VHH binders against q9p7q7r1507to1629. Designs and how they scored, part 16

Target 1, 123 residues: q9p7q7r1507to1629
Amino acid sequence: SVLLAEDNIINIKVISRYLERIGVKFKVTMDGLQCVEEWKREKPNFYSLILMDLQMPVMDGYQACNEIRKYELENDYPKVPIVALSANALPHVVLSCKDSGFDSYLAKPITLQHLSLIISGIL
Key: E = the ipSAE of ESMFold2; O = the ipSAE of OpenDDE; V2 = 0.75 times the mean of E and O plus 0.25 times the DockQ between their complexes.

## First folded at step 10 (VHH)

Design e6 (framework vhh_8ghr_2; at its last look DockQ between E and O 0.01; V2 from the best seeds 0.00; counts 0 for: pae O 11.6 > 2, grease 26.1 > 24.2, placed apart)
Fold by OpenDDE, look of step 10:
Structure e6 (fold): chain B 123 residues (1-123), chain A 122 residues (1-122)
Amino acid sequence: as target 1 above (123 residues)
Amino acid sequence: EVQLVESGGGLVQPGGSLRLSCAASGFTFSSSYAIGWVRRAPGKGEELVARIDPSGGYTRYADSVKGRFTISADISKNTAYLQMNSLRVEDTAVYYCAREIDTYSFEYFDYWGQGTLVTVSS
């Protein structure tokens, strides 16, 4: 299952459509806090991938990723792959994602091909 | 050996047009690689201007160039293009062609051309 954290309705629709086409189950959360809480609610390895927008209300993607990684370490959980979604692909953003514990990065707009490539490498 | 060679830069007046070319060798556009145009303006950092997946033709643009620039690729020629219309003074920069690799590496671009200078001035 894939966990999507995205606050933009249009992006949710687009990404959801792509995930459906790829044939993976998924759940949508609207901010980083909801994402973290949803992830914590499920058993380890329930989600095989988290797609996380970097800019979200309440809690952004960087904070959410950090919280997940912290929780994984504290509870000896397996590391879930987390892919950052961002409006740009500037080097400093990529580096920030890496430093925050993200495993991969996708620049918006998200394409089916890019998403398929990421998912195929993880699932 | 992977190589990217840009051409087509020059001096143009505001409102003018230029077409940049990026001739790639050492790899094929039919692969999973994407091509990007990155520019560096005086006193500014690098900006990804446009990106294309040559195999699928999917593109994206920086907000600053949307509606004015068009990125394309000719697989048969292993060449990418950047059509720049309605050029502005702020578009002045060295424009680089770069090859995008798998995002898993967090190394977005692994090969760059030498760059071509675009100067927009009245």
Scores: ipSAE 0.000, ipTM 0.216, lowest interface PAE 11.6, mean pLDDT 89
Fold by ESMFold2, look of step 10:
Structure e6 (fold): chain B 123 residues (1-123), chain A 122 residues (1-122)
Amino acid sequence: as target 1 above (123 residues)
Amino acid sequence: EVQLVESGGGLVQPGGSLRLSCAASGFTFSSSYAIGWVRRAPGKGEELVARIDPSGGYTRYADSVKGRFTISADISKNTAYLQMNSLRVEDTAVYYCAREIDTYSFEYFDYWGQGTLVTVSS
């Protein structure tokens, strides 16, 4: 299953359509806190991939990713692949993603081809 | 192309029963989606009547229909149902089947059927 953390309705519609066409089961959360709590709710490896927007209310993507990585370390969990959804690919954004524990990123606007490649390479 | 097609509406007397069907095509029922029945009564906004997660079997009902309506799904037929018992005049509405993206905190319906009219009248 794929966990999508995204607060923008337009992006949710587009990405959900793409995930459906790829044939992957998914769940949507609307902020970083919901994302962390939903990931913790399920057993390890239930979610094979997290697609995480960097800017979200309550808890942003950087904070959420860091929280997941800390929880994995504290509980000796396997590292879940986390891919950032970013408005741009500027060097400081890429560095911040790596420092927070993201495995990769997708620059918006997200295409079916790029999403398919990420999912195929991970799953 | 995602489609939801409702059937089973009609005219019934108070106290009667109807069974609505929602045949889905263009997607398969899964844990990624929930199916809901939403109604619009004349002069009133949309009311979520019943909701089911077909994979988990979790259901939810509006207070106005609790105990009288039952939502179910047949995954093998890709069809959801609304059994409506003890119908009242205030249940008169156009009933829409709708697909919801299963989310953590809010109801968002991305595809809707064309609706089926249920009229409850003596």
Scores: ipSAE 0.000, ipTM 0.369, lowest interface PAE 10.2, mean pLDDT 84
ESMFold2 (binder alone), look of step 10: mean pLDDT 81; pTM 0.823

## First folded at step 12 (VHH; framework vhh_7z1x_3)

Design f1 (at its last look DockQ between E and O 0.03; V2 from the best seeds 0.00; counts 0 for: pae E 15.6 > 2, placed apart)
Fold by OpenDDE, look of step 12:
Structure f1 (fold): chain B 123 residues (1-123), chain A 121 residues (1-121)
Amino acid sequence: as target 1 above (123 residues)
Amino acid sequence: QVQLVETGGGLVQPGGSLRLSCTASGFTFSSYAMNWVRQAPGKGLEWLSGISGSGGSTYYADSVKGRFTISRDNAKNTLYLQMNSLQPDDTAVYFCARGIDTYLFEYFDYWGQGTQVTVSS
């Protein structure tokens, strides 16, 4: 299963359509806090991938990713792949993602081909 | 092309009622569980209610139990939410969201654009 953290309805629709075509189950959360809570609620390895928007209300993607990584370490959980979703691909953003513990980065707009490649390499 | 369109929102006084509708198209409506969710300004998404594809099973969040009623008319491809005893903290954008199957309410894929509900004296 894929966990999508995205607060923009249009992006949710687009990404959901892609995920449907790929044939993977997924759940949507609309902020970083909900994403973290949902991930914690399930068993380790329940989610094979997290797609996380960097800019979200309540808790942003950076904070959420960091929280997940801390939790994994504290609880000896396997590391879940987390892919950052962002409106730009500036070097400082990519670096920030790496520092926060992201495994990869996708710049918006997200294409089906790019998403398929990411998922096929992880799942 | 899946489409969900919410209607029925508006301004209402505390204690008032509203009935939301969601018109679905582009898929076999009865094959999917449907949900109502809401988002208040600056807050995250809150699941409110779900109904199975056939309409035989309904579920509610504690925050709306006894006040909200979910229903559907599969012949009209329409989902409903009757909202009674509305309070100011019910103010939010309300969305209908399609479940990924007939019975699972925790997974959503398609969303409408939402309808604004404002409860204020």
Scores: ipSAE 0.008, ipTM 0.243, lowest interface PAE 9.5, mean pLDDT 89
Fold by ESMFold2, look of step 12:
Structure f1 (fold): chain B 123 residues (1-123), chain A 121 residues (1-121)
Amino acid sequence: as target 1 above (123 residues)
Amino acid sequence: QVQLVETGGGLVQPGGSLRLSCTASGFTFSSYAMNWVRQAPGKGLEWLSGISGSGGSTYYADSVKGRFTISRDNAKNTLYLQMNSLQPDDTAVYFCARGIDTYLFEYFDYWGQGTQVTVSS
């Protein structure tokens, strides 16, 4: 199952339709805190992938990723793949994602083809 | 075969105007929201503007609001971007992009090859 964290309702609808067309199960959260709490609520490996927008209210994607990685280390959990959804792929953004514990990134605008490739490479 | 072809780019002076066109084929044009996106040198992609399938609703990024006007002619399968008061930082490759449905503007499944716009004194 895929966990999506995105705060823009229109963007949620787009990505959700992409995920439906790809044929994967998913759940949606609207900020980083919701994402962290939903991921903690389930057992390890329930979510095979987290798609995490970097800019969100309450808790941003960098903070959320860091919290997940801390929780995994503290509980000896396997590392869930976390892919950042980023407005750009400039070197400083890539470094910030790496330092926060993201496994990869996907630059907006997100296409069905690019999303499908990321999912097939992980799931 | 979905195809989007941008035209109308070129070199303009600061303060100038330019009209971009995007010709669509291989799908029912009026059933999809359409968008303009640009990529400046060394920068990521920036969404600029979107228009509903019918043409009744238009949306703009803050960076272009008041200067750019999106429109479409569904009878000619053509999307337009009128760009006024161009500045050097508008220099970029401009792409038209198809939305998934009639109402979605930021996420896109097909892109054109892009047309270069250069704003220089």
Scores: ipSAE 0.000, ipTM 0.140, lowest interface PAE 15.6, mean pLDDT 81
ESMFold2 (binder alone), look of step 12: mean pLDDT 89; pTM 0.904

Design f2 (at its last look DockQ between E and O 0.06; V2 from the best seeds 0.00; counts 0 for: pae E 13.5 > 2, placed apart)
Fold by ESMFold2, look of step 12:
Structure f2 (fold): chain B 123 residues (1-123), chain A 120 residues (1-120)
Amino acid sequence: as target 1 above (123 residues)
Amino acid sequence: QVQLVETGGGLVQPGGSLRLSCTASGFTFSSYAMNWVRQAPGKGLEWLSGISGSGGSTSYADSVKGRFTISRDNAKNTLYLQMNSLQPDDTAVYFCARGIEGLFEYFDYWGQGTQVTVSS
């Protein structure tokens, strides 16, 4: 199953349609805190991929990723693949994603092709 | 807008050769590492080869070492993959992907892909 954390309703609609076309199960959360709490609520490995927007209210994607990585270390959980959704691919954004523990990132606008490739490489 | 366009795919017999090209636009091509990646039907992504921005450093997956050669022409903003001794298992969609040099290995832009089919 895929966990999507995205606060923009238009982006949610687009990405959800892509995930449906790819044929994967997914759940949507609308901020980083909801994402972390939903991920913790399920058993380890229930979500095989997290797609995490970097800019969200309450808790941003950097903070959410860091919380998940800390929780995994503290509980001896396997690392879930976390892919950042970024407005751009500037070097400072890439460095911030690396420092926060993201495995990869996708620049917006997200395409079906790129999303399919990421999912195929993980699943 | 960053754009990567692959060409050169097609149908080839086992043992044959193809040269793929990827034309880049919308960024300073020579400043980025570039990669070839493929996806066979029903399979995940397989990284094949990478080349530094200058072209001075290359790397290959074991599955293609000795058969495939990555190169680039920074004057033409073009990435190449010379594929020799092709076998049916090489059948896939081949993508060029832009890496990020000098930070960490990550692919941020991908082409649309070009189909390579190896069949009798």
Scores: ipSAE 0.000, ipTM 0.147, lowest interface PAE 13.5, mean pLDDT 81
Fold by OpenDDE, look of step 12:
Order: structure tokens, then sequence, then C-alpha cells
Structure f2 (fold): chain B 123 residues (1-123), chain A 120 residues (1-120)
């Protein structure tokens, strides 16, 4: 299963459509805090991938990713792959994804092909 | 299982050179663009260079252009970064990152990194 953290309704619709076409089960959360809580609620390895928008209300993607990583370490959980979703596509821009514990970075707009490649490599 | 393993880092004096390597496994190496990125202490991830799957196209950040050279050996599933004229501000952990569809803005996997320290 895939966990999607995204607060933009249009993006949710688009990504959800792609995930459906790929044939993966998924759940949507609307901010980083919800994402973390949902992930914690399930058993380890319940989610095989987290797609996390970097910019969300309440708790952003950086914070959420960091919280997940801390929790994994504290509880000896397997590391869940986390992909950062960002509107910034400039390669010269300094990214904070790796520092926050992300495994990958995907700039918006998200495409079916990009998601398929990432998911196929992970799932 | 996709794996990227960086090697070649170390301590070097200003003006010195290093050659980093990244060994890839778990995927068809030649089908993917590859990138080098780095993270300096207290800073975010900085993209440095990218190379297409075939190796026919390369790109560099202004910060390393003229000093760093990206290359690959698809027969060995290895990515390289030749770093010349190293400066103290090049001190960072260097990561190999797999690109998506030849775009250097998109990464779906990266390795554990190798430490590069430039100091007199």
Amino acid sequence: as target 1 above (123 residues)
Amino acid sequence: QVQLVETGGGLVQPGGSLRLSCTASGFTFSSYAMNWVRQAPGKGLEWLSGISGSGGSTSYADSVKGRFTISRDNAKNTLYLQMNSLQPDDTAVYFCARGIEGLFEYFDYWGQGTQVTVSS
C-alpha cells in the first residue's frame, strides 16, 4: 500500500488516478501530521511507500519525514521508502530532502510515468 | 533491489583532486540518467552534475563547472566524478542519485554517500 500526503485537492485527484491505474492500494492524508499518525497506526511494512508533499499545512513534509525516521529508529522498524513531492524543479536549487531522510525526490507536476518508475522500483 | 554505493571520498588539501565512484546494481544502469549531489554540513542537498543513460549528454552546476567531470562506464555499472581544484567549500557528503527519464531534477534512489573533506 502507498500512503499519499498531499493537501492540494487537484494534486490528490491526479496522483490518485495514477495510483489507481498502476493498480496499487493507497490512502490519502492531508498534512504531515496526519501522514505520520496514519503511518504509526498501521503495522510496520503496511505501507510500502510514502509519497509526501513537502509543503503542507500543520506539518510540512520535511518534519513528517524526520518524525517517521525517528520513530523507525526508536522502535527498530524497517525503513519505509519516502518520496518527496515538490513544486520546485530547479536542479541548481538546494534541496533538503536527503537531510530530512527522504529516499527520493520528484518534482511536480507528477506524471504517471514517473510514478510508475518509482513504484516499480520499490514495490 | 536497487543499490547505489559511493566510494572514493577522503581528505585532500585545497587544490587537490579526487575521483569518486558509484557502483550501481539492481537495475539496467544504462537505461537511467545518473547524478552527483552533495550535502555540506548544515546545508541542504546540492545538485552538481548529471549524465544521460548513454553518457552522450552531461550537465553541471555553475559551482563545479570547469572543475568537476561526470562520466560513466555502463559495462561496469559505474558512475564517476572527477573532482579537480578542490576547495574547502567542496567539503560535503557526496551522493550518487539515479535520475528519472533523463531529467536531472528527478531522483528515485541515492546511495549512502561518501565523505569528501578539503582542508589544509
Scores: ipSAE 0.000, ipTM 0.256, lowest interface PAE 10.6, mean pLDDT 89
ESMFold2 (binder alone), look of step 12: mean pLDDT 86; pTM 0.872

Design f3 (at its last look DockQ between E and O 0.05; V2 from the best seeds 0.00; counts 0 for: pae E 21.7 > 2, placed apart)
Fold by ESMFold2, look of step 12:
Structure f3 (fold): chain B 123 residues (1-123), chain A 121 residues (1-121)
Amino acid sequence: as target 1 above (123 residues)
Amino acid sequence: QVQLVETGGGLVQPGGSLRLSCTASGFTFSDYAMNWVRQAPGKGLEWLSGISGSGGSTSYADSVKGRFTISRDNAKNTLYLQMNSLQPDDTAVYFCAAGIDTYSFEYFDYWGQGTQVTVSS
């Protein structure tokens, strides 16, 4: 199952349609805190991928990723693949993603082809 | 495709009332708990109220309890929010959201595009 964290309604609709066309089960959360709490609610390998927007209210994607990685370390859990959704791929953004524990990133606008490739490479 | 369409937003004076509607299509409406969530300018999402798929159970955030009333009409695939005693800090974009009845109110499968509510003199 895929966990999507995205606060922009238009992006939620687009990405959800892509996930439906790919044929994967998914859940949507609208901020980083909701994402972390939902991920914690399930057993460690229930979600096989987290798609996480970097800029969200309440708790941004960097903070949320860091919280998940801390929780995994504290509980000796395997790392869940976390892919950042970014407005750009500037070097400082990529470095910040790595520092926070993201595995990869997708630059917006997200396409079905790019999303399919990321999912195929993880699943 | 799934669609949730909110209507009924607008400008209202402090102390006034508005009734929001959310019309659903593309899924079995009665299987889903429905929720209202708002986002004030520069703020995060705030869950306001939820109603079970049957309509038999409702819940409210403390910030709106006694002022807002959630309801649904499963025959019309429509969710409502009656908002009374509105104050300036109720100014926000209001979204409807759908989750399965066994889901926590923090996780939702479908979201509307939102309707603006502005409370100002």
Scores: ipSAE 0.000, ipTM 0.088, lowest interface PAE 21.7, mean pLDDT 81
Fold by OpenDDE, look of step 12:
Structure f3 (fold): chain B 123 residues (1-123), chain A 121 residues (1-121)
Amino acid sequence: as target 1 above (123 residues)
Amino acid sequence: QVQLVETGGGLVQPGGSLRLSCTASGFTFSDYAMNWVRQAPGKGLEWLSGISGSGGSTSYADSVKGRFTISRDNAKNTLYLQMNSLQPDDTAVYFCAAGIDTYSFEYFDYWGQGTQVTVSS
């Protein structure tokens, strides 16, 4: 299953459409806090991938990713792949993603091609 | 043509309240996160609050938390900011801004012209 954290309806619709076409189950959360809480609610390895928008209300993607990594470490959980959804690929964004514990990033707009490649490599 | 129009600004005494509105047109309002940003005289832009496209998620800067409330009516293409317990240092031009993300000014796609809020005795 894939966990999507995204507060933009367009992106939610587009990514959901792609995920459906790929044939993977997924759940949508609309901020980083909801994402973290949903992830914690399930058993380890329940989610095989988290797609995380970087800038969200309540809790942004950086904070959410960091929280997940911290929790994994503290509870000896397996590391879940987390892919940042980024508006651009500027160096400071890439570094911030790396520092926060992201495994990779996808530049917006998200394409089926990119998403398929990521999921194919992970699932 | 995309347009964001802020209204509701004005002069108010300390401790008073104002309700700002931002009416959007020319784009699918509900698909965008909306933000309130202000600029005080001689100061830079300050992000105050954001709300997701659906309205399900909100966030606030520490400077306004507990005093300001962001909301939206997607049926009316309108963003609101309820401002309570206003203080003189809340004096600024208030902008609404639309984007696919929140917090980062550089990622905002559309801006309003701003509305003046003055808090003075």
Scores: ipSAE 0.000, ipTM 0.226, lowest interface PAE 12.9, mean pLDDT 89
ESMFold2 (binder alone), look of step 12: mean pLDDT 89; pTM 0.905

Design f4 (at its last look DockQ between E and O 0.07; V2 from the best seeds 0.00; counts 0 for: pae E 21.5 > 2, placed apart)
Fold by ESMFold2, look of step 12:
Formats: sequence, C-alpha cells, structure tokens
Structure f4 (fold): chain B 123 residues (1-123), chain A 121 residues (1-121)
Amino acid sequence: as target 1 above (123 residues)
Amino acid sequence: QVQLVETGGGLVQPGGSLRLSCTASGFTFSSYAMNWVRQAPGKGLEWLSGISGSGGSTSYADSVKGRFTISRDNAKNTLYLQMNSLQPDDTAVYFCARGWDTYVFEYFDYWGQGTQVTVSS
C-alpha cells in the first residue's frame, strides 16, 4: 500500500488518479504529522512506499521524514522507501532531501510515467 | 451556475511577459480563494499560485516565485496572473481554479477550461 502526504487538493486528485491507473492501493494524509501518525499506526511493512510533499502545514516533509527515520532506528524497523515531492529540483533542495533521509525525489508536476517508474522500481 | 473563463494566452518570445485573466460568475467571488494551475504538453498538473478571497494573502510555487504575480479585482470578479521572464518550459495550458479560503484544508471545486501559453522564438 502507498501512503500519500500532500496538502494541496489538486495534487491529491492528480496523484490519486495516477495511483488508481497504476493499480496500487493508497491512503491520503494532508500534513506531515498525519503522515507520521498513520505510518506508525500500521505494521512496520504495511506501507511499501511513502510519497511525501516537502511543504505541508503543521509538520513539513523534511521533519516528517526525519521523524520516521528516527522511529525506525529506535525500533530497529526496516527503512520504508520515502520519495519527496517538490516544486523544483534546485541543488539545495536535493541536498536537504538527502540529509533528511529521503530515498528519491520527484519534481512537480508529477507525471504518470515518472510515478509508474518509481513504483515499479520499489513495489 | 459557477463559471470560470481564462483569457490572455498566446505566443510570446523567451524573456517576454504575458498577463492572464480569469473572469468568474455564479458565486460571490470575494468569498473564495483562487488559484492558477498549469499543464505542460505531456505532463501533469502543476499548482502555481493562490490568493485569498480578500487578496490579502498570496502564495507561490518555487518554480514561479519572483517571476509571476497573482492578483484579483473583486469589483470586476477577475483573477489575474502577471507572468514575466517567460521561458520555453513555461509553455502550458493555464487553468483558473476556485478554492476554499482556509489553509487547514484546501479544495479546488471549480475549474476553467484553460488558456494556451506558448513561449517560443
């Protein structure tokens, strides 16, 4: 199952339609805190991929990723693949994603082709 | 009947400027946040900018910050996007979208039919 963290309704609709076309099950959360809490609520490997927007209210994607990685380390859990969703591919954004523990990065606007490739390589 | 109609698209050279308009009808325009979204050929939708119902708060995607300016004229029921320093990768269909005037939860419930912007020599 895929966990989507995105606060923008338009992006949620687009990405959800892409995930439906790919044929994967998914759940949507609307901020970083909701994402972390939903991921913790399920078994360690229940979500096989997290798609996480970098800019969200309450807790941003950098903070959320860091919290998940800390929780995994403290509980000796396997790393869940986390892919950052970002408005741009500027070098400092890419470095910040790496430092926060993201596994990969997708620039917005997200295409069905690129999302399919990420999912087929992880799932 | 809620309607949003985008105008102002066209052909523009690299480095040029263009101003898009979105005329709204069928609702109290000043009560809703408004947004601009684009779709480049063969690509998905990209949110660009949003503005509160009063016009007092604006937000921008990093890809357009500093180059694009959202504004609104509530007396004319019109939303605007001023686009400066245009480059070929700004080529897209641009949509106007209505949202809720809250940042806790945002929902775009009505969309225009889009206006084409092409940036090419």
Scores: ipSAE 0.000, ipTM 0.080, lowest interface PAE 21.5, mean pLDDT 81
Fold by OpenDDE, look of step 12:
Structure f4 (fold): chain B 123 residues (1-123), chain A 121 residues (1-121)
Amino acid sequence: as target 1 above (123 residues)
Amino acid sequence: QVQLVETGGGLVQPGGSLRLSCTASGFTFSSYAMNWVRQAPGKGLEWLSGISGSGGSTSYADSVKGRFTISRDNAKNTLYLQMNSLQPDDTAVYFCARGWDTYVFEYFDYWGQGTQVTVSS
């Protein structure tokens, strides 16, 4: 299953369509806190991938990713792949993602091809 | 049959408080995020607040942040909105609205008939 954290309705619709076409199960949350809580609610390895927008209300993607990584370490959980969804691929953004514990990033707009490649490599 | 029934509206003076309730039926309440939205006279629908199915996550519009508090009792299938420091521009019909998912706010498929809230001196 894939966990999508995205606060933009249009992006949710687009990404959801791609995920449906790929044929993977997924759940949507609309901020980092919801994402973390949903992930914690399920057993380890329930989610095979988290797609996380960097800019969200309540808790942003950086904070959410950091929180997940801390939780994994504290509880000896396997590391879940987390892919940042970014408006751009500027060097400082890439570094921030790495520092926060992201495994990769996708620059918006999200394409089916890129998403398929990532998912096929993980699932 | 999904049903949402709002109660608790009324007339209140500026600075006053109201507590709205929304009773849900016809679906598994805890499986859905719930929202409060309102419509003022001559204005469009405005999203105010959302709460996840479990109640663990909440969100608020800037217009009501710090004044309104959303909560839910899943055992009672009831959604609440505590409204404090009410202002005249809070006058509107307030609707309870069901989200399409456990954690999705601001997008909903059902809502009640609404309850009138009037803030006036």
Scores: ipSAE 0.000, ipTM 0.252, lowest interface PAE 11.4, mean pLDDT 90
ESMFold2 (binder alone), look of step 12: mean pLDDT 88; pTM 0.895

Design f5 (at its last look DockQ between E and O 0.02; V2 from the best seeds 0.00; counts 0 for: pae E 19.0 > 2, placed apart)
Fold by OpenDDE, look of step 12:
Structure f5 (fold): chain B 123 residues (1-123), chain A 121 residues (1-121)
Amino acid sequence: as target 1 above (123 residues)
Amino acid sequence: QVQLVETGGGLVQPGGSLRLSCTASGFTFSSYAMNWVRQAPGKGLEWLSGISGSGGSTSYADSVKGRFTISRDNAKNTLYLQMNSLQPDDTAVYFCARDIDTYIFEYFDYWGQGTQVTVSS
C-alpha cells in the first residue's frame, strides 16, 4: 500500500488516478501530522511507500519525514521508503530532503511514467 | 516517446499579454484532449484550461475565465494559450499536459518541462 500526503485537491486527484491506473492500494492524508499518525496506526511494512508533499499545513513534509525516521529508529522499525514531492529540483531542496531522511524526490508536475518507475523500483 | 515542449513564457508587466505554445510529438495529437496547468512557487498545481482533441470543446477555471483562451492546431501538433490581462498572481511555471481521457480535463499522463511566466512591474 502507498500512503499519499498531499493537501492540494487537484494534486490528490491527479496522483490518485495515477495510483489507480498502476493498480496499487493507497490512502490519502491531508498534512504531515495526519500522515505520521496514519503510518503509526498500521503495522510496520503495511505501507511500502510514502509519497509526501513538502509543503502542507499543520506539519510540512520535512517535519513529517523526520518524525517517521525518529520513530523507526526508536522502535526498531524497518525503514519505509519516502519520496518527496517537490515543486522544483533545486540543489538546496534536494539537500534538505536528504537531510530530513527522504529516500528520493520527484519534481512536480508528476507524470504517470515517473510514478510508475518509482513504484516498480520499490515494489 | 511522447514529448511536450512549452514555449512563449517570459517577463511581462501587469495588464500585458503572452501567448504560450506547446509542441507535441510521439503520439496522435488530435486523439487527445490537452490541458494547461500551472504551478506558482510554493503552491500546488492549478488546472487552468482544457480542450478536446478536435478542439470543439473547451473549459476554463474561474481564475482565468475571460482572460485566457485555449486553442490548438492539430496540423501543427501545437497547443496554445493566449493570456490577456495578466496579473502578478499569474506568475508561475506553465505546463501543457496530455489528458488520459478525450473529454475529461482532470487526469494527465504526460507533461512538458514548463515555461516560466513572470508578471511584474
Scores: ipSAE 0.014, ipTM 0.258, lowest interface PAE 8.4, mean pLDDT 89
Fold by ESMFold2, look of step 12:
Structure f5 (fold): chain B 123 residues (1-123), chain A 121 residues (1-121)
Amino acid sequence: as target 1 above (123 residues)
Amino acid sequence: QVQLVETGGGLVQPGGSLRLSCTASGFTFSSYAMNWVRQAPGKGLEWLSGISGSGGSTSYADSVKGRFTISRDNAKNTLYLQMNSLQPDDTAVYFCARDIDTYIFEYFDYWGQGTQVTVSS
């Protein structure tokens, strides 16, 4: 399954439609805290990919990614693939994503082609 | 504009019951699925229950199934959560939340401010 963390209703609708067309099972959470707790709630490897918006209420994507990576290290869990959803691909954003533990990124607006490529390369 | 206000929290003893209310304004209440979510001290958000706009379809998390009952009164723009057999682990802030399309995907666009429920001897 794919875990989507996104607070913007338009982005949720677009990305959910794309995930449906790709044929993957997914769940939506609306902030970084919900994302971290939902990922922890399931057994290891239940979610094979996390799509995580960088800017969210309560807990942003950088914080959420860091919390997941800490939890994985503390429990000797395998790394779940985490892909950042970013407003742009400027070098400082890419570096910040790398430093926070993201595996890759997708620049908004997200397209079906780009999402399909990421999913086929990870899943 | 959209507002959700939870009431009915308080202190109860283990095994006790409590009914929460959520009063909605600023939107057509009957057109939206509604949900209850809680946050225990030091823990994240936990989805508890959802109900369709008409009230005809309900769902529950396994942790509360059989003990909690969600309902709504669309004439009064009010969502309810009847909580029975309460235990200390149910201590949390309880929120009502609006679903945008259906509760099939756990997506909630508006949240109340929450009401505290404390279960203690």
Scores: ipSAE 0.000, ipTM 0.090, lowest interface PAE 19.0, mean pLDDT 81
ESMFold2 (binder alone), look of step 12: mean pLDDT 93; pTM 0.938

